# Designs tried in a protein design chat: VHH binders against Glutathione S-transferase TCHQD (TCHQD). Part 2

Target 1, 266 residues: Glutathione S-transferase TCHQD (TCHQD), of Arabidopsis thaliana (Mouse-ear cress) (o80662)
Amino acid sequence: MQLYHHPYSIDSQRVRLALEEKGIDYTSYHVNPITGKHMDPSFFRMNPNAKLPVFRNGSHIILDTIEIIEYLERIAEVSSGIEDATFNREVVEWMRKIREWESKLFTLAHIPDNRRLYVSKFLRMVVIARMAESPDLASAYHRKLREAYDTEDKLKDPGALRRSKDHLLRLLDEVETKLEGTTYLAGNEFSMADVMLIPVLARLSLLDLEEEYISSRKNLAEYWALVRRRPSYKKVIGRYFNGWRKYATLVKTWMFVRVRSLLRKY

## First folded at step 1 (VHH)

Design A5 (framework vhh_7zox_3)
Fold by ESMFold2-Fast, scan of step 1:
Structure A5 (fold): chain B 266 residues (1-266), chain A 123 residues (1-123)
Amino acid sequence: as target 1 above (266 residues)
Amino acid sequence: DVQLVESGGGLVQPGGSLRLSCVASGFTFSSYAMGWVRQAPGKGLEWVSDITSGGSTGYADSVKGRFAISRDNAKNTLYLQMNRLKPEDTAVYYCAKEGYDILTGYPDAFDIAGQGTQVTVSS
């Protein structure tokens, strides 16, 4: 089994938490979206949506985060001697509800304009270069280029960010209400619903929004403290707060982008 | 309110040595990884070395075996001992603190607050 991911991708974190909780081994492939590696033709042919993660088991490629997690549920059940996997309806409903909130616009709105525009320009140049190199993928690359401009237009629309924030607030209010009566999202046992939510809370913490969105909700705050103690959280997300090698990796990544941009090599 | 003040640069002949210092304030120095990055004339930033809060060190291949990074937590000071200097080591050297990059949602290595210190290696 192979997973193409990036440690900072919310959906990548979801799949990695699921793999860790279920004790499933896999081969890890890092795809850094800041350097445009997700736009490389070989990766793009596997996933023309250019989203992370990408899961592969032999000839079987799965691109949707929830579909990957459902597949992992079935694998875990089969390996434990269970012939049929039973996936709780409430778990699936929470997973879909949480997935409906898209983090991209919210995250980008918290990036300074000059840095965001610089990276955006670099990525557009990467798409244009790949389009020239792979004419068979030109239509799909044109779509990615249009999506980049659409995202910038949404960032200029104050209503779009407000709607995203309102959606998040409603989601977290529903979570708070559920946690009044249960330890985890779908009951008193940890489930894939929690796997979907944990990276959202981690992203809020990273953006220094914990006080506004998490600490203001008693049950959610207690839940966040609880899930951060899980070994899966520490391995998938928590270790990157302490990572002694992350400095060199980030500097090399930024240097790659800077050098390529200065040389007009994309 | 992070402040980093680099010093110790200068003009030195090839084969010579220099020791750079960085005095930090405005944060709990002992809790963060620290590093050195440099910028040669007309080029981008290059990572040189880093040291974790626990003392583990890393070095760029270009300086490995010649440079040594260290820290003194009691003095809030980071050091870079540079030996067997070469003309290609000519650069402005910046002290860097582990920070956060909201684009990635995680630490940014380029939390550079100082003016840097110029190192020139020439005969």
Scores: ipSAE 0.000, ipTM 0.122, lowest interface PAE 15.2, mean pLDDT 75

Design A6 (framework vhh_h_nbbcii10_fgla)
Fold by ESMFold2-Fast, scan of step 1:
Structure A6 (fold): chain B 266 residues (1-266), chain A 125 residues (1-125)
Amino acid sequence: as target 1 above (266 residues)
Amino acid sequence: QVQLVESGGGLVQPGGSLRLSCAASGFTFSDYSSYALGWFRQAPGQGLEAVAAISGSGGSTYYADSVKGRFTISRDNSKNTLYLQMNSLRAEDTAVYYCAADLGSYLSWDEYDYWGQGTLVTVSS
């Protein structure tokens, strides 16, 4: 079993939390999207949308985060002697509801424009370089270039960011209400619904937005404190987000992009 | 509507030079400084190959290994024109050359496929 992922990818964190909670061993392959490694032809051929994570077990490749988690649930239960593994309906409903909020625009809107534009330019040059290296993939890489420009346009639309923020607020209000009666999102037992939500809260923490989105909600704040103590959280997310380490990683990534751009290496 | 028109192709001897131009209409390079502009080519009986690209700011350029050191891409925003200076031409450079623009999202999705008609470059004696 192999997983192509990155510590800052929300969907990668979701799959890794599921793997850790289930005690499933896998081979880890780091793919840093900020440096353009997700555009390398070997990865791109596995997933032409160039999104993380990618899960592989032998010849079986799974690209959808919820489908990966469902697969892991099934194999974990089969390994313990349970042949019919199924998710509770409430768990599935929460997983889909949480997935409906897309973090990309929200995250990029909280990065200073000068750094974001510099990285955007670097990534476009990486895509152009990969088109030349693999002409058989040129059409798919051209699609990725258009998507990059579409994202820049959405970042200039204050209405798009406001809609994303409003969607997040509605989601967190619904979570707050559910947590009035339960310890975890789908009941008193930890589930894959929590696996989907935890990286959203970690992203808010990474962006220094805990006071606005988490601390203002009593039950969500208590939930966040609880889930951060799980061993799975510490291994998958906490190791990369603890104190000064989040700033060190961002500085190193920025320096890499600047050096490669200055040398015109893509 | 957006159009890209290539010019400057023709017959040239091995070791010679040729400059291709791509004139854009329907948008201005200064309005879309984030645009990536590039040159692609298709040799007889072969697939489409990326040749060179230039960033919206003009500060970053890319070249295929086969043309690096021989070809130079440039843009003139005041003339709304993209150029490809081709030096030390080889028989293997014989191809139809296309200019392409990857446009920002002010346009509907159905308007994004902007490629020129192509210009033939033949390198032979």
Scores: ipSAE 0.000, ipTM 0.107, lowest interface PAE 20.3, mean pLDDT 77

Design A7 (framework vhh_7nfr_2)
Fold by ESMFold2-Fast, scan of step 1:
Structure A7 (fold): chain B 266 residues (1-266), chain A 123 residues (1-123)
Amino acid sequence: as target 1 above (266 residues)
Amino acid sequence: QVQLQESGGGLVQPGGSLRLSCAASGFTFDDYAMSWVRQAPGEGREWVSSISWSGGSTYYADSVKGRFTIARDNVKNTLYLLMDSLKSDDTAVYYCAKGPLEYSYWEDYFDYWGQGTQVTVSS
């Protein structure tokens, strides 16, 4: 089994949490989207949307996060010798609701404009360089270039950001209500619904928004403290989100982009 | 009672095209991922293609990428497989399969199968 991922990718964190909770071993391949590695032709041929993660088991390549998690659920059940013919509909419903909130626009809106624009320009240059190197992928790269401009336009739309924030607030309010009666999101046992939510809370923590979005909700705050104690959280997210370590990673990435941009190496 | 009924198979010459259909009943069709799986004589089952509940995501085996297209019509409760540039090694019984969830895409997950429809590619 192989996983192409990045520690700061929410969907990558979801799959890695599922793998860790189920004790499934895999070969790890780090792909840093800020440095443009997700645009390399070998990765791009596997997933022309250039999104993380990408999961592979033999000839099976799975690109959708919920599909990967479902695959892992089945593997874990078969390996245990236990046939489970029943699926928890509440777990699936929560996974869908949480998945519908897109973190990209929200995250980018909390990055200083000058840093974001510099990285955006660097990534556009990477796409253009890859387009020249792999003419067979030119139309797909051109689509990614158009998507980059569309994202910049959405960042200039106050309505788009407000809708994203409102969507998140409604989601977290619904979570808070559920947690009044249960320990975890779909009941008193940890499930894949929690796997989907935990990286959202981690992203809020990474952006220094815990007080506004998490601590303001009593049950959600207690839940966040509880899930951070899980061994899976510590390995997948906690290791990379300690104060100085998160800044060290960002500084290294920024220096890489700056040096390569100055040298015109894309 | 879940029922899946395939149709559209037959004899076709190499390089030809066929359209397979699967009529689904007994469940809420648009809540589930659907798949096509084939089995050649004396061979094991081979997953061919899958489509998500909404039709927004499609997946293909490497052997059929660029030649086959999976589609669904949630109003008609029907799954399709459009097969172009057929080769002799595409000869198999093609089965429509339902996963237990909206995202069940792989052959080991399927809880219901159709009866199958024979596709023969020869001159």
Scores: ipSAE 0.000, ipTM 0.139, lowest interface PAE 16.8, mean pLDDT 79

Design A8 (framework vhh_gocatamig_d2)
Fold by ESMFold2-Fast, scan of step 1:
Structure A8 (fold): chain B 266 residues (1-266), chain A 121 residues (1-121)
Amino acid sequence: as target 1 above (266 residues)
Amino acid sequence: EVQLVESGGGLVQPGGSLTLSCAASGFTVSSNYLAWYRQAPGKKRELVAGIYSGGSTVYMDSVKGRFTISRDNAKNSVYLQMNSLRAEDTAVYYCAAEFYSGWDLPEYDYWGQGTLVTVSS
């Protein structure tokens, strides 16, 4: 089993948390979307939407995060003596609610405009270069170029950001209410609903928004402290986001973009 | 075509034991979730025990330690071993196969005809 992912991708973190919680081994492939590696022809042919993660088992490729997690739940059921809640409707409902909040616009809106626009321009140049190198994929790359411009237009729309923030607030209020009576989102046992939510909280922490969105909610704050202690969290997210490592990774990525841009290598 | 056929029901005295069998056809037991439900007069159907494709099991609290669900993949069958039976265990017992279809939602359930278990002196 193979996983194409990146430590900063929320959906990648979700799948990796599921894999760690279930003790499933896989071959790891890092694909950094900030440096445009997700636009490389070999990866792009596997997933023309250029989204992470991509899960592969033999000839079967699964691109949807929840479909990957459901597949992993089925595999885990092969482990005799381990009780699973794979058919728990509340787990499924929470996974759906959490997935409906899209993190991309929210994340980009909290990055300084000068840095964001520089990276955006670099990624557009990468797409153009790949289009020239692989004419057979030109139509698909052209679609990705249009999507990049659409994203910039949405970032200029204050209404789009407000709707995203309102959606997140409603989601977190619902989570806060549920956690009044339970240890985890779907009851007193850890579930796939929690693997969907944990990366959202980690993203808020990464953006220095913990006080506004997490600490202001008593049950959510206690939940966040609890889930951060799980071995799966420490391996998948904590390793990359804690203290100095957060800044080191960002600096290395930014330097890569700057060097490639200066050399006109896209 | 999916079919479930239950057998093994009958009259038993309190404290006795009984084994229910469910023979499946049209699908593979080892690849699907199967469960035993029961319905007593005037009550809703309730889950008694379930076995997942991987072999992990679930039980209703009131039967845990007394009932054991198992499967025989070669015979494509699921069993419910019931020990220390009580009057409140009296019900029609149903074998069910639940097919999880993922996020597109509707799940498809197949039910057997049911087998009556009466615990009475």
Scores: ipSAE 0.000, ipTM 0.109, lowest interface PAE 18.5, mean pLDDT 78

Design A9 (framework vhh_6fv0_2)
Fold by ESMFold2-Fast, scan of step 1:
Structure A9 (fold): chain B 266 residues (1-266), chain A 124 residues (1-124)
Amino acid sequence: as target 1 above (266 residues)
Amino acid sequence: QVQLQESGGGLVQPGGSLRLSCAASGFTFSSYWMYWVRQAPEKGLEWVSTINSGGSSTYYKDSVKGRFTVSRDNAKNTLYLQMNSLKPEDAAQYYCAKDLSEWLYSSDYEMDVRGQGTQVTVSS
């Protein structure tokens, strides 16, 4: 089993948390989207939407995060010999509800405009270079360029940003209510519903929004403190959000972008 | 296989100087970016400095700029950190770390390599 991912990708974190919680071994491949590696022809041919993560087991390629987690659940069930161990209805409902909140627009809105626009320009140049190198993929790369401009238009729409924020507030209020009666999101046992939520909370922490969204909700704050103690959290998220790893990754990525832009190498 | 060994730490008075060294083996040192990180008691790891593979570009944490200088000798597979005007807040265990790869083939998820570290104490 192979996973193509990045430590700061929410969907990558979801799949990696599922793998760690289930004790499933896999080969790890890092794909850095800020440097444009997700646009490399070898990866792009495997996933034309250029999204992370990508899961592969032999000839079987799965691109959807929830489908990957469902596949892992079935593997764990077969391996353990448990005939009736399947997804609980409440778990599936939470997974879909959490998935419906799109983090991309919210995240980009909290990045300083000058840095975001500089990276955006670099990524567009990478796509243009890849179109020249792989004529067979030119149409697909043109679609990615259009999507990049569409994203910039959404960032200029205050209504879109307001709707994203309101969606998140409603989601977290529902979570807070559920946690009044249970230890975890779908009951007193850890489940894949928690796997879907944990990276959302980690993203809020990464953006320095913990006080506004997490600490303001008593049960959610206690839940966040609890899940951060899990070994899976420490391995998948914690080790990349503390001190030096965060700065090392950001500094290296920024320098790569600046050097390549100055040399006009894309 | 990959090994990093730090040295040069010790006890100094505020305003003093120390030079840290990191001896690297088991990989092509000249091909990798290198980092200095530190950890004070009961605190997390803190990034201090970065140097590119050729030594031409260096970066520093704001609180150490102008006081610390990172350098490397690729012929000797050694990384250095010259620390001047040391402050009590600089007291920590110092580690050197190897660059992270964009393509990592590992089920263990070991992306970085650190040595045992070298202790820096700043007190009278």
Scores: ipSAE 0.000, ipTM 0.222, lowest interface PAE 16.1, mean pLDDT 79

Design B1 (framework vhh_7yz9_2)
Fold by ESMFold2-Fast, scan of step 1:
Structure B1 (fold): chain B 266 residues (1-266), chain A 123 residues (1-123)
Amino acid sequence: as target 1 above (266 residues)
Amino acid sequence: QWQLVESGGGLVQAGGSLRLSCTASGFTFSSYAMGWYRQTAGNEREWVAFITSGGSTTYADSVKGRFTISRDNAKNTVYLQMNSLKPEDTAVYYCAAVTYESDSGYEYTYDYWGQGTPVTVSS
């Protein structure tokens, strides 16, 4: 089994948390999207949407985060002698609900415009270079270029950002209410619903928004403290997001982009 | 929950027209970008057209000037008007609600799919 991922990708963190919680071994392939590695032709042929993570088991390739987690659940259950693995209805409902929050606009709004625009321009230049190098993929690369421009249009719309923030607040309020009666999101046992939520809280922590979104909610704050103690969290997220270490990968990535830009290598 | 229901497909002669509709339920339609994709036998799905929440449109080169995407937020519906149809346009057409996620400058698309509606262009 192979996983193409990045430590800062929310969906990569979700799949990696699921793998760690289930004790499933896999071969790790690091794909840094800030440097444009997800646009490399060999990877792009496997994944034309250029999204992370990508899960592969032999010839079977799965691109959707919830589908990957469902596949892992089935593997874990069949290994224990159960042939038809399913999730509890409440777990599935939480996974779907959490998945529907669009983190991109929220995340980009908290990155300084000069850095965001610089990376955005670099990635567009990478796409253009790949289109020239691989004419057979030109149509798919053109689609990614158009999507990049559409994202910039959404960032100019204050209504879109406001709707994203309101959606997040409603989600977290619903989570807070549920946690009044339970230890974890779908009951008193850890589940894949928690796997979906934990990276959202980690993203808020990475953006220095814990006080505003987490600490202001008593039950969510206690939940966040609890889940950060799990071995899976420490391995998947904690070692990349604690103290100064959360900036180490960003600094290295920024230096790579600067060097490549100076050399005009895209 | 998310639901996308396509309609309007069928058989049409080359040079003819069809209008596809896709009605969404279970989410705030006006906040999402909507797209149309198509798939021919033996090939992966390819994008055809997108419309943003603000109404901006983009088209694949193969359909530009012939197809028009539009939306009606009051009806939670996105449309694809297909004119000057060619045999090469024969495919199953899929409606998708499109969201984007970014991780430190990384972009990727989430596609929530309808069931598809077949379009066959003869001659």
Scores: ipSAE 0.000, ipTM 0.117, lowest interface PAE 17.2, mean pLDDT 77

Design B10 (framework vhh_6fv0_2)
Fold by ESMFold2-Fast, scan of step 1:
Structure B10 (fold): chain B 266 residues (1-266), chain A 124 residues (1-124)
Amino acid sequence: as target 1 above (266 residues)
Amino acid sequence: QVQLQESGGGLVQPGGSLRLSCAASGFTFSNYAMYWVRQAPEKGLEWVSTISSSGDYTYYKDSVKGRFTVSRDNAKNTLYLQMNSLKPEDAAQYYCATEGDYYDSSGYTEYDYRGQGTQVTVSS
């Protein structure tokens, strides 16, 4: 089994948390989307949407995060011979509800404009260079250029950002209410619903928005403290976002983009 | 079935202009993005320009931006490339190309050049 992923990708974190919680071994491949590696032709041919993660088992490639988790659930059940009661209807409902909030616009809106625009321009140049390198993929790369411009337009639209923030607030309010009666999102046992939510909270923490979105909600704050103690969290997210490591990773990525852009190597 | 026929190439002096045409048949032209690519002797294939299926979005290689203009006439199934202020480095065989649809599953699709190309020579 292979997983193409990156520590900064929310969906990558979801799949990796599921793999760690289920004790499933896999071969790891790092693909950094900030440096444009997800646009490399070899990766792009596997996933023309250029999204992370990509899960592969032999000739079987799965691109959708929830489909990957469902696949892993079936593997775990077959291997253990035990039905996993935590993967019930309530779990699936929470997974779908949490997936409906798209983090991209929200995340980009909290990055300083000068740095975001610099990276955005760099990524567009990478797409143009890959289009020249692989003309057989030009239509799909052109679609990615349109999506990049559409994203920039949405970032200039106060209504789009406000709708994204409102969606997140409604989601977190529902979570807060559920956690009044349960230890975890779908009951008193950890489930794949928690796997979907944890990276959202980690993203808020990474953006220094913990006080506004998490600490302001008593049950969510207690839940966040609880889930950060899990070994899976420490391995998948904690090791990259605790203290000094958070800043080291950001600095390395920025310097790489800056050097490549200066050298006009895309 | 898919056929692309390029025309309009020729010999021109530096600073001159040429207009290339590509006549498309065998597919629903208006549903596909089209692109121009070129290949100089002993060099690799190089992307020049892309135009969306509607014609609303166009993209160019940096070195030709401001000098080349791509356009299309969906009613006539024809793609154009207007080349102004031609430079010696623009000399190449020019091809128009089209692409298939991508699968919305775990698969991917293969694309090909269908045209014979048209030669652009710029005297130095």
Scores: ipSAE 0.000, ipTM 0.117, lowest interface PAE 18.9, mean pLDDT 78

Design B11 (framework vhh_7zox_3)
Fold by ESMFold2-Fast, scan of step 1:
Structure B11 (fold): chain B 266 residues (1-266), chain A 123 residues (1-123)
Amino acid sequence: as target 1 above (266 residues)
Amino acid sequence: DVQLVESGGGLVQPGGSLRLSCVASGFTFSSYAMGWVRQAPGKGLEWVSDITSGGSTGYADSVKGRFAISRDNAKNTLYLQMNRLKPEDTAVYYCARVEEYSGSWDRYYMDVAGQGTQVTVSS
């Protein structure tokens, strides 16, 4: 089994947490979207939506995060002969509800404009170069170029960010209410619903928004402290979010963009 | 599996020289751009220098003309020759792998290995 992912991708973190919680081994392939590697023709042919993660097992390619988790539930059951009793209707309903909040616009709104615009220009040049190199994919790359400009327009719309923030607040209020009566999101046992939520809380922590969104909710704050103690969290997210390590990843990405720009390689 | 091990730091007087080494394992070293980053006490990470798989080099303005980056692909080793050291060069130095491969999906993500190597410039 192969996973094409990035440590700072929320959906990548979800799949990696699921794999770790289930004890499933896989081959890791790093695809950094800031450096434009998700636009490489070989990866793009596998996933023309150019989103992470991509899961592969033999000839089976799965692109949707919830579908990947459903697949992992099935193969774990077949392999071990043990059914996961926690993977029930309530868990799936929480997973879909949490997935409805889109993190991209919210995250980009919290990145300094000069840095974001520099990376945005670099990524547009990558797409243009790939269109020239792979004529059979030109229409798909043209769609991605249009999407990049559309995203920039949304970042200039204060209403779009407000709607995203309001959606997140409603989601976290529902979570807070549920956690008043349960240890984990779908009951007193850890489940795939928690796998979907944990990366959202980690993203808020990464953006230095923990006080505004997490600490203000008593049960959510206690939940966040609890889930950070899990071995899966420490391996998948914790190792990349401690102090200097988050800066190391950003510096490495900047060096790559700088090297490629100097070489005029897009 | 993928790891980088830094060495060669130490205490040196202003105007002195040190040579840092970074031994890489778990990946095809010759296929990747490599670099050095540093963290001074109480500060964030600062990019110092990089070298492409083809040998092209870049340097931060603060070290240009004093530092020289090089690589030995046969030994999977990255070097940083630091000359005319100043107190402001005091930092922990880390080596880093930079993705340069056009089909990056066949490569592994690598975090910064170990504790780095401490360089202290003081009389």
Scores: ipSAE 0.000, ipTM 0.109, lowest interface PAE 19.5, mean pLDDT 77

Design B12 (framework vhh_7yz9_2)
Fold by ESMFold2-Fast, scan of step 1:
Structure B12 (fold): chain B 266 residues (1-266), chain A 122 residues (1-122)
Amino acid sequence: as target 1 above (266 residues)
Amino acid sequence: QWQLVESGGGLVQAGGSLRLSCTASGFTFSDYAMGWYRQTAGNEREWVAFISSGGDTTYADSVKGRFTISRDNAKNTVYLQMNSLKPEDTAVYYCAAQTEYLDEGSWRYDYWGQGTPVTVSS
């Protein structure tokens, strides 16, 4: 089994948490979307959406995060001799509801415009170079180029961030209500619904938004403290958050310098 | 299967020198920025030095002029040359490899070594 992922992709974190919770081994392949590696023809042919993660087991390729998690549950249950491998209905409903919140636009809105535009221009140049190198994929690459411009347009729309923020607030309010009566999202046992939510809370923590979104909700705050103690969390997410605040300014400066260097290397 | 293996730590007297090495396997080393961090008991890990995939270097104020970071892509190794060591430099030193940019403009270290202890006696 192979997983093509990036450590900070929310959907990659979801699949990796599922793999760790189930004790399933896999071969890891890092694909850095900021440097345009997800646009390399070999990867792009496997996944023309250019999204992460991509899961592969032999000739079987799965691109949808929830489908990957369902597949992992099924193979883990079959290995234990379970005759009928199905998800609890409440778990599935939570997974879909959480997936509906769009993290990319929200995250990009919290990045300084000058650095975001610099990265955006670099990625557009990568797509243009790949179109020239692989004429058989030119139409698909042109679609990705159009999506990049559409994303810039959405970031100029003040209503788009407001709608994303309102969606997140409604989601977290519903989570808060459920956690009033249960330890985890779908009851008193950890489930795949929790692996869907944990990376969302980690993203809010990374953006220094814990106080606004998490600490303001008593049950969610207690839940966040609880899930951070899980071995799966520590391995997939937690190891990367020790002292990250100390490095924010350094990383921002370094990122700017690297993008400039990469503009000359397509 | 990825690994970062640190070596070169040990006991040294104040004013002495040590060279730390960190050898990478299981990923394309030349695509990653490399950093050195240190941690003392009861404190968070603090950044010491960075080297980009292109060779650009940056240092923490506390070590600037005393420490030098370098890399050898042919050997998949990053080095930290530590000169004029002070008792305050006593710590466990960690090497870290990171993808130079994270998706969506956030930052996270992709790989961490297990650490090598450095003790500076006076």
Scores: ipSAE 0.000, ipTM 0.110, lowest interface PAE 15.9, mean pLDDT 77

